# VH-VL binders against o60602r691to836, part 2

Target 1, 146 residues: o60602r691to836
Amino acid sequence: YKYDAYLCFSSKDFTWVQNALLKHLDTQYSDQNRFNLCFEERDFVPGENRIANIQDAIWNSRKIVCLVSRHFLRDGWCLEAFSYAQGRCLSDLNSALIMVVVGSLSQYQLMKHQSIRGFVQKQQYLRWPEDLQDVGWFLHKLSQQI

## First folded at step 8 (VH-VL)

Design m04
Fold by ESMFold2, look of step 15:
Order: sequence, then structure tokens, then C-alpha cells
Structure m04 (fold): chain C 146 residues (1-146), chain A 119 residues (1-119), chain B 106 residues (1-106)
Amino acid sequence: as target 1 above (146 residues)
Amino acid sequence: QLQLQESGPGLVKPSETLSLTCTVSGGSISSGDYYWSWIRQPPGKGLEWIGTIWYSGSTYYNPSLKSRVTISVDTSKNQFSLKLSSVTAADTAVYYCAREDYYDYFDYWGQGTLVTVSS
Amino acid sequence: EIVLTQSPATLSLSPGERATLSCRASQSVSSWLAWYQQKPGQAPRLLIYDASNRATGIPARFSGSGSGTDFTLTISSLEPEDFAVYYCQQRSNWPTFGGGTKVEIK
């Protein structure tokens, strides 16, 4: 695989993702970090259509991490990426897709979207911690799943 | 000014399918910024959520009605619709269409249309 | 299913009086609760969202409070147009409504 993980998130969340995840996990942000990550703002090929870039990222990454925020839920591209990643998971070990819920989202908000409903019903997701003191533990846990 | 208007037959025979259309004017379903819902109220009684649809066609239904409900959207006509199959007298109600706002609450409602299930 | 129990069923008051309406959830709904007003022959009108925020155009005499399972709608001084039925509604899970509280003229 070209990447350890593709991070799928809404572009509106980029600053948060950079500060919370990329600076701590991605080797291009620091050689002390552990993973070679893929994300749209850095790694998508200019001039190719967005679906082709998403498909390439999913197939060239060992894991797919979807950061499901309120912005993600209103982004048709993010939801299509989630569905495509599920298709790959069914062909593999069903362990490639990691769902992370970010922010204050109710069960109702999540369940309105068919593409993620299966994960939500089975509670197949991690929740980004509300308390800052738990972030280190969460990053360790996420790293073990990647 | 955003307006929602229900249309469809006011009388439906038992065991048949109730079919309603909501026409949205002064706003756009295809923008994807809002969800669109059906809610009903039996005469003299409280409110019951039936289901919600997003412009993509993704739906979520009240579990007690799920086996009988289909909600669909036609973004080119700026409409969404309700079909409720195998109706009984218990399905007699005023049927409202509604918009779900940014906070996922019902901020705009249609006028409502009474549907009576009777022989 | 999250059941919302509203009390009292009927509240008989005069204009100028303070109305206090209760909504109790069968399990925690966090702050994901709204209040609606409905007059005869009309669709419901959103008053309060997320427990305590007034919807656009709603007068300041309407206020909401509570979290978890116990919620209150307060109308500080009833106006003639406030005599109606009030419903609470949660969106923690698939939406359910309370049975309503009718505020009527004494």
C-alpha cells in the first residue's frame, strides 16, 4: 500500500484535523511520527476528478479513517467515500474502515444517512474524546487500529 | 419565502396505499442543506414522525411504520412524497410535510392535509 | 423509543399569568429537545430548540430550560395569542413528541 491510512474528512474540518491528528501521526509533519498518511489537501492529484482521487486513495491505503463530524454528514463526497470504502472492506477483511465520530452528534443525526447506518447500529466506531485529558489515550488507541 | 404544500387524495380505502406529495417553493431541496420530513397527527391527538429524506434519497423511518412507508424525492420538481401501504382506520390523520433546519428540528411546516381511511 | 411525558395535560390560566410546562423523557436526551406551539387548525410552530434557544421571531417571554430527562417551557406573562397546545419533541434518537399541554383561558 502507498499509505498507511487515508484520512477522509470534510475540507471544513481541515484545520482541526491538522492540529489534532496530522501533526501527531503523519511522518511528513515530523520524522518522529509513525504513519504515512493520505489526505485530500496534500495528496490528491490536481486536475483529476474528485471521485477518481477518492477511489485511488481508498485502494492505495491500508486503512481508511473517516472523521464523521457535522460537516462530514452534509458532504456528499465524504458519504460516497464512506460507501466506497465499505465496498472495499467487504472484499478484504472488513477491518480497513475506521469510523471516528467527532463532535456532539446524536443518534438521530447519524442514522439519517444510510451509508453509515450499519456502523452506527453496530456501534462500530470510536468517539473523539470530549475531555482534553483523554486525547493522548485516544491517539494511542487509534494508532493501534491503524 | 419558503412554503411547503401537501397534495393528494383526502380519502383512502382500507388496505390501499396512501400517497401524498409535498411541493416546496421559495427554497431548494437539491441544495442539500436541509432534510425533509413527514409528520402526522390523528384528529384530536398528538404528533407522530413518519420519516425523513435527504436530497440524495437517503431515508430514515419511524420503526413502527418502517415496513409500510416509502418516502422519495424528486429534486428536479422540488418535491418529496409519502407512500403508506396497507392503511387502516388508525392511519386517519392530518399529514404534514416539514423541513428540518440546521439543528435538526422542524422549522417550516406545510398547512397539513386530512387523509381519512374509510370504506 | 423515547417516551416524552408532558404535564399537566391542561393548564388553565389568565392573560398576564406565568405558565410553566413540564416535559419528562424516559431516558436522557441530553439537550436535544424542542418545544412547539399549535393552535387549532394550524401546523405546529417551533418555539425553542436545543432545550433553551428561541427560534427566529419568537418573543422573549418564551424560555426553555433543562437537560437530561427533565425540561421546562416557561411563558413569563401570557398574551391572548399564547393560549394553544404545546408539544415537546426530542431528537436524541428518532423523533418522538410529548402528548401535549393545553394552555387555556381560565
Scores: ipSAE 0.812, ipTM 0.931, lowest interface PAE 0.6, mean pLDDT 92
Fold by OpenDDE, look of step 10:
Structure m04 (fold): chain C 146 residues (1-146), chain A 119 residues (1-119), chain B 106 residues (1-106)
Amino acid sequence: as target 1 above (146 residues)
Amino acid sequence: QLQLQESGPGLVKPSETLSLTCTVSGGSISSGDYYWSWIRQPPGKGLEWIGTIWYSGSTYYNPSLKSRVTISVDTSKNQFSLKLSSVTAADTAVYYCAREDYYDYFDYWGQGTLVTVSS
Amino acid sequence: EIVLTQSPATLSLSPGERATLSCRASQSVSSWLAWYQQKPGQAPRLLIYDASNRATGIPARFSGSGSGTDFTLTISSLEPEDFAVYYCQQRSNWPTFGGGTKVEIK
């Protein structure tokens, strides 16, 4: 695989994702980091079909990490990517899709979309910790799954 | 300003299908920021959420009604619709369409339309 | 299903008085609770969302508080137009509404 993980998130969450995850996980942000991540803002080919970019990212990454936030749930591209990621998982022995719930999302909010609903009903997912003291531990846990 | 308006027959026979349409004006249904819901209120009683739909067609229904409910969206007409099959007298109610706002609460409502199930 | 129980069923008060309405959930709904006002022949109107936030255009005399299972809607000084039925609603799980509290003129 070209990437350790495709990080799928809403563009509205970019600043948060950069500070919370990319700075700590992505090797292009620091030589001390462990993972070669793929994400839209940096790695998608300009001028190429967005769906093609998403599919390429999914299939060229060992894992897919979706950061499901309020913004994610309102972004058709994110939801489409989530569905494609699920599709890939059907051919894998193990699930390549890691779902991380970011922010205070209720069960209702997660259940509104069939793709998300199907996942949460069948698979385990992670929740970003509310306590900042737990972020380090969480990142470690996430890293273990990537 | 955003307006929602329910339309459809006010009388439905038992075992038939209740069909309603909500026409949205002053705003687009094709916005990812909002969901669109149906809520009903039997005469003199409280409110019951029926289901919600996203502009893409993704739906989520009240478990108690799921087997009988179909909600659809027509972005070209800026409408979304409700079908409730196998109706009984218990389905007599004022039916509201509503928008779920960015916080997932119902901030805009139609005026509601009374649907009576009777022979 | 999360059941919301509102109390009292009816609240008889005079204009200018303080109204306190309660909503209790059968299980925790965190802060994912809203309050609606409904007048006869009209659709409900959103008053409070996420337990304590006033919706757009809602007068300051309306306030919400609570978390978990116990919530309160307070009208600091009733205006004539405030006499109506009030419903609480949770969105922790699929939306459910309380049975309503009727605020009527004494």
Scores: ipSAE 0.931, ipTM 0.966, lowest interface PAE 0.5, mean pLDDT 96
Fold by OpenDDE, look of step 8:
Structure m04 (fold): chain C 146 residues (1-146), chain A 119 residues (1-119), chain B 106 residues (1-106)
Amino acid sequence: as target 1 above (146 residues)
Amino acid sequence: QLQLQESGPGLVKPSETLSLTCTVSGGSISSGDYYWSWIRQPPGKGLEWIGTIWYSGSTYYNPSLKSRVTISVDTSKNQFSLKLSSVTAADTAVYYCAREDYYDYFDYWGQGTLVTVSS
Amino acid sequence: EIVLTQSPATLSLSPGERATLSCRASQSVSSWLAWYQQKPGQAPRLLIYDASNRATGIPARFSGSGSGTDFTLTISSLEPEDFAVYYCQQRSNWPTFGGGTKVEIK
């Protein structure tokens, strides 16, 4: 695989994702980091079809990490990417999709979308910790899954 | 100003299908920030959520009604619809369409339409 | 299904008085609770969301509090237009509503 993980998130979450994840995980942000991540803002090819970019990111990454936030659930592109990621998982023997819930999302909010609903009903997902003291542990746990 | 308006027959026979349409004006149904829901209220009783749809067509239904409910959206007409099959007298109610806001609560409602199930 | 129980069923008060309405959930709904006002022949109107936030255009005399299973709607000083039925609603799971509290004029 070209990338260790495709990080899928809403563009509205970029600043948060950058500070919370990319700075700590992505090797282009620091030589001390472990993972070569793919994400839209940096790695998608300008002028190329967005679906093609998403598909490329999904199939060229060992894992797909979707940061499901309120913004994510209201972004058609994110939801489509999530669906494609699930599609890939059907062809794989193991699940390559890691779902991380960011923010205080209720079960109802997650169940309103068929793709997300299907996932949460069948598989476990991660929740970003509310306590900042637990972020380090979470990042470690996430890293182990990537 | 956002407005929702229910339309459809006010009388349905038992075992038939209740069909309603909600027409949205003053705003686009294709906004990803909002969901669109049906809620009903039997006469003199409380409120029951029926289901919700996103502009893409993703739906989520009340488990007690899931087998009989179909909600659809027509973005070209700025409408979303409700179908409830195999109705009985228990389905007699005022039916509301509503918008779920950014916080996932119902902030805009139609005026409601009474649907009576009777032979 | 999360059941919401509202009390009292009926609250008889005079204009200017303080109204306190209770909503109890069968299980924790965190802060994902709303309050609605419904007048006869009208659709419900959103008053409070996420337990304590006033919806747009809602007067300051309306306030919500609580978390988990116990919630309260308070009307600090009843206006004539406030006599109506009030419903609580949770969105922790698929939406359910309480049975309502009727605030009527004494």
Scores: ipSAE 0.927, ipTM 0.964, lowest interface PAE 0.5, mean pLDDT 96
Fold by ESMFold2, fold request of step 13:
Structure m04 (fold): chain C 146 residues (1-146), chain A 119 residues (1-119), chain B 106 residues (1-106)
Amino acid sequence: as target 1 above (146 residues)
Amino acid sequence: QLQLQESGPGLVKPSETLSLTCTVSGGSISSGDYYWSWIRQPPGKGLEWIGTIWYSGSTYYNPSLKSRVTISVDTSKNQFSLKLSSVTAADTAVYYCAREDYYDYFDYWGQGTLVTVSS
Amino acid sequence: EIVLTQSPATLSLSPGERATLSCRASQSVSSWLAWYQQKPGQAPRLLIYDASNRATGIPARFSGSGSGTDFTLTISSLEPEDFAVYYCQQRSNWPTFGGGTKVEIK
């Protein structure tokens, strides 16, 4: 695979994702970091349609990490990427899709979206911690799943 | 100025299907920023959420009603609709359409329409 | 299903008095609770969202508090237009409403 993981997130969350994840996980942010990550703002091909870039990212990445925030839930491209990643998981018979819930989202907010409802019902997701002292342990856990 | 208005027959016979339409004006269902819901209130009683639809067609229903409920959206007409099958007298209520705001609460409501289930 | 129990069922008060309305949830709803006002012949109106935030255009005499299972709506000084039925509603899971508290003229 070209990438260890594709990070799928709403562009409105980019600053948070950079500070919380990329600076700690991505090899281009530090030589002490572990993963070769893919994300839209750096790695998508300019001029190619967005669906094609998303599909390429999903098939060229070993894992797909969807950072499900309030912004993600109202982004049709993000939800479509989630659905497409699920199709790959069924095709490969592997659990390539990692769902991470970010922010204070209720069960109701998540369940309103059919594309993610299966993951929500099975509790097949991680929650980003509210307590900052737990962030290090969370990043370790996430790294183990990648 | 956002307005929601319910329309449909006010009398439905038992075992038939209740069918209502909500017309949205002063706002756009197709924007995807909001969810659109049906809520009912039997005469003299409290409120019951029926279900919610997003512009994409994604729906979520009250588990007690799920087997009898279909909510659909027509973005070209800026409308969404409710069908409730196999009605009984217990389905007599004022039916409201409503918008869910950014925080997922019901901030705009239609005036409501009374639907009576009677022979 | 999350059941919301409102008390009292009826609150008989005069204009200028303080009203205190209670809503109790059968399980924790965090702060994901709203309050609505409904006047006779009208649709409900959103007053308070996320337990304590006033909706747009709602007068400062309305305030909400609580978290978890116990919530309170307070109307600091009743105006004539405040005599109505008040409902709480949670969105922790699929939405449910309380049975209502009727605030009526004594």
Scores: ipSAE 0.812, ipTM 0.929, lowest interface PAE 0.6, mean pLDDT 92
Fold by OpenDDE, fold request of step 13:
Structure m04 (fold): chain C 146 residues (1-146), chain A 119 residues (1-119), chain B 106 residues (1-106)
Amino acid sequence: as target 1 above (146 residues)
Amino acid sequence: QLQLQESGPGLVKPSETLSLTCTVSGGSISSGDYYWSWIRQPPGKGLEWIGTIWYSGSTYYNPSLKSRVTISVDTSKNQFSLKLSSVTAADTAVYYCAREDYYDYFDYWGQGTLVTVSS
Amino acid sequence: EIVLTQSPATLSLSPGERATLSCRASQSVSSWLAWYQQKPGQAPRLLIYDASNRATGIPARFSGSGSGTDFTLTISSLEPEDFAVYYCQQRSNWPTFGGGTKVEIK
């Protein structure tokens, strides 16, 4: 695989994701980091079909990490990416899709997103910690799954 | 400023289909940030959520009404519509269209339109 | 379906008085509760969301509190324009509304 993981998130979360995850995980942000990540803002090919970019990211990454935030849930491209990621997982022995929930998901929200609902029901997922002191632990756990 | 306006017949016969349209102005339905909902209020009673639609066409209905409800969206017209089949007198109500905001609450409402089911 | 029970059904108060409205959920709705104000012949207006956040343009005299199953809307000092029906609404599951509390002038 070209990438250790495709980090799928809403563009509206970019600043947060950059500070919270990319700076600590992506090797291009620091040589102390462990993972070569793929994410849209940096790695998608300009002018290329967005779906093609998403699919390429998914299939060229060992893992897919979706940051399911409120922004994510209201981003059609993120939802598409999630669906494609799930599709890929059907061919994998181990789930390549890592879902990280940012915030809380209501049943209503889950009803609106059956793919995500199904994932939550059948698979383990991570929750972004509300307490900053737990971020280190979270990153460690996420790293173990990547 | 965002405005919603319901339109459609105010009188429907029993067993027929209630049909309403909500026209949105001052904002685009095509934004993924929002959902678009129908809510009704029988005379002198409380509020009942009917259903919600996303700009993509994904719909979510009140389980108690699901079998009779169809909500659709026309992004080209910046409208979304409600169809309620097999109406009875119990479906007499003021029907509101509303925007379901970023936090899943209803922050903008139409003025409402009374639909009376009567023979 | 999550049932929201509002109490009292009617609250008779005078301008300047404090109004306390209750909303009880049949099951926990976390903080996913809103309050609406409805005046006769008008559509509801969003007052509070996520239990305690005032919607845009809502006066400071309106406040919400609570979590889980018990919620309260407080109007610290009633203004004449505050006499209306108030509804709570949950978004934890399929949206439902309470039966409403009518705040009327004594």
Scores: ipSAE 0.891, ipTM 0.954, lowest interface PAE 0.5, mean pLDDT 96

Design m04
Fold by OpenDDE, look of step 14:
Structure m04 (fold): chain C 146 residues (1-146), chain A 119 residues (1-119), chain B 106 residues (1-106)
Amino acid sequence: as target 1 above (146 residues)
Amino acid sequence: QLQLQESGPGLVKPSETLSLTCTVSGGSISSGDYYWSWIRQPPGKGLEWIGTIWYSGSTYYNPSLKSRVTISVDTSKNQFSLKLSSVTAADTAVYYCAREDYYDYFDYWGQGTLVTVSS
Amino acid sequence: EIVLTQSPATLSLSPGERATLSCRASQSVSSWLAWYQQKPGQAPRLLIYDASNRATGIPARFSGSGSGTDFTLTISSLEPEDFAVYYCQQRSNWPTFGGGTKVEIK
């Protein structure tokens, strides 16, 4: 695989994702980091079809990490990416999709979309910790899954 | 400003399918920020959520009604619709369409339309 | 299903008085609770969301409080237009409404 993980998130969450995840996990942000991550803002090919970029990212990454936030749930591209990621998991019989809930989302909010609903009903997902003291532990846990 | 309006027959026979349409004006149904729901209220009783739809067609239904409910959206007409099959007298109610806002509460409602199930 | 129980069923008060309405959930709904006002022949109107936030255009005399399973809607001083039925609604799980509290004129 070209990437350790494709990080799928809403563009509205970019600043947060950069500070919370990329700076700590992505090797291009620091030589101390472990993972070669793929994400849209940096790695998608300009002028290329967005769906093609998403599919390439999914299939060229060992894992797919979706950061499901309020913004994510209102972003058609994110939801489509999530569906494609699920499709890959079905095709290769691999649990390649890691779902991380970011922010305070109710079950109702997660259940509104069929793809998300299907995932939460069958698979475990992670929740980003509310306490900053737990972030280090969380990142470690996430790293173990990547 | 945003307006919702229900339309459809006010009388449905038992075992038939109730069909309603909500027309949205003053705003686009294709905005990803909002969801669109149907809620009903039997005469003199409380409110019951029926289901919600996203502009893409993704739906979520009340488990008690799931087997009989179909909600659809037509972005070209800025409408979303409700079908409730196999109706009985218990389905007699004022039916509201509503918008779920960014916080997932119902901030805009139609005026409601009474649907009576009777022979 | 999360059941919301509202009390009292009917509240008889005079204009100017303080109204306190209760909503109890069968399980925790965090702060994901709303209050609606409904007048006869009208659709419900959103008053409070996320337990304590006033919706746009809602007068300051309306306030919400609570978390988990116990919630309260307070009308500090009833106006004539406030006599109506009030419903609580949770969105922790699929939306459910309380049975309503009718605030009527004494």
Scores: ipSAE 0.930, ipTM 0.965, lowest interface PAE 0.5, mean pLDDT 96
Fold by OpenDDE, fold request of step 13:
Structure m04 (fold): chain C 146 residues (1-146), chain A 119 residues (1-119), chain B 106 residues (1-106)
Amino acid sequence: as target 1 above (146 residues)
Amino acid sequence: QLQLQESGPGLVKPSETLSLTCTVSGGSISSGDYYWSWIRQPPGKGLEWIGTIWYSGSTYYNPSLKSRVTISVDTSKNQFSLKLSSVTAADTAVYYCAREDYYDYFDYWGQGTLVTVSS
Amino acid sequence: EIVLTQSPATLSLSPGERATLSCRASQSVSSWLAWYQQKPGQAPRLLIYDASNRATGIPARFSGSGSGTDFTLTISSLEPEDFAVYYCQQRSNWPTFGGGTKVEIK
């Protein structure tokens, strides 16, 4: 694979994601980091079909990490990416999709997104910690799954 | 300024289909940040959520009404519509269209339109 | 379905008095509760969201509190325009509304 993981998130979360995850995980941010990540803001080809970019990112990455935030849930492209990622998992022996929930999700919200609801019901997922003291542990756990 | 306006017949016969349209102005329905909902209020009673639609066409209905409700969206007209089939006197109510905001609350409402089910 | 029970059904008060309205949920709705004001012949107006946040343009005399199953709307000092029906609404599951509390002038 070209990438260790495709990091899928809403563009509205970019600043947060950059500070919380990319700076600590992506090798282009620091030589001390471990993973070659793919994400839209840096790695998508300008002028290329967005779906094609998403699909390429998914299939060229060993893992897919989706940051499911409120912004994510209201971003059609993120939702499509999630669906494609799930589709890929059907062909893989191992689960390639890692879901990270940011914030709290209501049942109402989950019922609006059956694919995500199904994932939550059937598979393990990670939760972004509310306490900053737990961020290190979270990053370690995420790294183990990547 | 965002405005919602309900339109449609105010009288429907029993067993027929209630049909209403909500016209949105001052803002676009084609935004992922918002959902669009129908809510009704029988005379002298409380409020009942009927259903919600996203700009993509994804719909979510009150389980108690699901079998009779159809909500659709026309992004080109900046409208969304409600159809309620097999109506009875119990469906007599003021029907509101509303915007479901970023936090899933109803922050903008139409003025409401009374629909009476009567022979 | 989550049932919201509002009490009292009617609250008779005078201008300047404090109004306290209750909304109880049949099960926990976390903080996912809103309050609406409805005047005769008008659509409801969003007052409070997520239990304690005032919507845009809502006067400071309106405040919400609570979590889980018990919630309260408080009007610190009633103005003449505050006499109306108030509804609570949850968004934890399929949206439901309370039966309403009518705040009327004594």
Scores: ipSAE 0.894, ipTM 0.955, lowest interface PAE 0.5, mean pLDDT 96
Fold by ESMFold2, fold request of step 13:
Structure m04 (fold): chain C 146 residues (1-146), chain A 119 residues (1-119), chain B 106 residues (1-106)
Amino acid sequence: as target 1 above (146 residues)
Amino acid sequence: QLQLQESGPGLVKPSETLSLTCTVSGGSISSGDYYWSWIRQPPGKGLEWIGTIWYSGSTYYNPSLKSRVTISVDTSKNQFSLKLSSVTAADTAVYYCAREDYYDYFDYWGQGTLVTVSS
Amino acid sequence: EIVLTQSPATLSLSPGERATLSCRASQSVSSWLAWYQQKPGQAPRLLIYDASNRATGIPARFSGSGSGTDFTLTISSLEPEDFAVYYCQQRSNWPTFGGGTKVEIK
């Protein structure tokens, strides 16, 4: 695989994702970091079809991590990426897709989206911690799943 | 500015399908910023959420009605619709279409249309 | 299903008086609760969202409070146009509404 994980998130979340996650996990941010990550703002090919970029990211990454925030839920391409990642999981018979719920999202907000409803119903997701003191152990836990 | 208007037959026979359309003007369903919902109110009674649709076609329904409900969207006409099959007298109500805002609450409502289920 | 119980069913008050309306949820809804006003022959009007935030254009005399299972709508000084039915609604799970509180002129 070209990447350890594809991080799928809304562009509106980029600043906090960079500061809280990318700077601590991605090897291009520090040689002390562990993973070669893929994310749209750095790694998508300009001028290519957006579906093609998403499909390439999903199939060239060992894991797919979807950061499901309020912004993610209102981004049709993020939801399409989730659907494509589920298709790969079924094809490869593995658990390549990691769903992370970010922020104070209710069951209703999540269940309105058919593409993620299966994961929501099975409670098959991690929650980004509300307490900043817990972010370190959360990143460790996420790293173990990658 | 933003208006929602319900339309459809006011009388439906038992066991048939209730069918309503909501036309949105002064705003766009295809923007993806909002969800679009059907809510009903039996005469003299409280409110019941029926279901919600996003511009993509993704739907979520009241579990007690799910087997009989279909909500669909036509973004080219800026409309969304309700079909409720196998109706009985218990389905007699004023039917509202509504917009769900950023916070997932109903901030704009149509005027409502009474649908009576009667032989 | 999350059941919302509103009390009292009817609140008879005069203009200028303070109205206090209660909504109790069968399980915690966090702060994911709204209040609506409905006059006869009209659609509901959103007043309060997320327990305590006034919707656009809602007068300051309307305020909401509470979290978890117990919520309150307060109208600090009733105006003639405030005599209506009030409904609470949760969005913790699929939406449900309370049975309503009718605020009527004494």
Scores: ipSAE 0.783, ipTM 0.919, lowest interface PAE 0.7, mean pLDDT 92
Fold by OpenDDE, look of step 16:
Structure m04 (fold): chain C 146 residues (1-146), chain A 119 residues (1-119), chain B 106 residues (1-106)
Amino acid sequence: as target 1 above (146 residues)
Amino acid sequence: QLQLQESGPGLVKPSETLSLTCTVSGGSISSGDYYWSWIRQPPGKGLEWIGTIWYSGSTYYNPSLKSRVTISVDTSKNQFSLKLSSVTAADTAVYYCAREDYYDYFDYWGQGTLVTVSS
Amino acid sequence: EIVLTQSPATLSLSPGERATLSCRASQSVSSWLAWYQQKPGQAPRLLIYDASNRATGIPARFSGSGSGTDFTLTISSLEPEDFAVYYCQQRSNWPTFGGGTKVEIK
């Protein structure tokens, strides 16, 4: 695989994702980091079809990490990416999709989308910790899954 | 200003399918920020959520009604619809369509339409 | 499902009085609770969301409080137009409503 993981998230969450994840995980942000991550803002090919970019990212990454936030749930591209990621998982022996709930989302909010609903009903997902003190532990846990 | 309007027959026979349409004006259903829901209220009783739909067609239904409920969306007409099959007298209610806002609460409602199930 | 129990069923008060309405959830709904006002022949109107936030255009005399399983809607000083039925609603799980509290004029 070209990438260790494709990070799928809403563009509205970019600043947060950058500070919370990319700076700590992505090797292009620091040589001390472990993972070569793929995300839209940096790695998608300009001018290429967005779906094609998403699919390429999914299939060229060992893992797919979807950061499911309120913004994510209201972003058709994110939801489509999530569905494609699930599609890939059907061909994999192990689930390549890691779902991380970011922010305070209720079960109802997650259940409103069939793709998300299907996942949460069958698979475990992670919740981003509310306590900043737990972020380090979380990142470690996430890293182990990537 | 956003407005929702329910339309459909006010009388349905038992075992038939209740069909309603909600027409949205003053705003687009094709906004990802909102969901669109049906809620009903039997005469003199409380409110029951029936289901919600996203502009993409993704639905979520009340488990108690799931087997009988179909909600659909027509973005070209800026409408979404409710079908409730195999109705009984228990399905007699005022049916509301509503917008679920950015905070996932119902901020805009139609005026409601009474649907009576009777032979 | 999450059952919301509202109390009292009926609250008889005079204009100017303070109204306190209770909503109890069968399980924790965090702060994902709303209050609606419904007048006869009208659709419900959103008053409070996320337990304590007033919806747009809602007078300051309406306030919500609580978290977890116990919530309260307070009308500090009842106006004539406030006599109506009030419903609480949770969105922790699929939406459910309370049975309502009728605030009627004494």
Scores: ipSAE 0.927, ipTM 0.963, lowest interface PAE 0.5, mean pLDDT 96

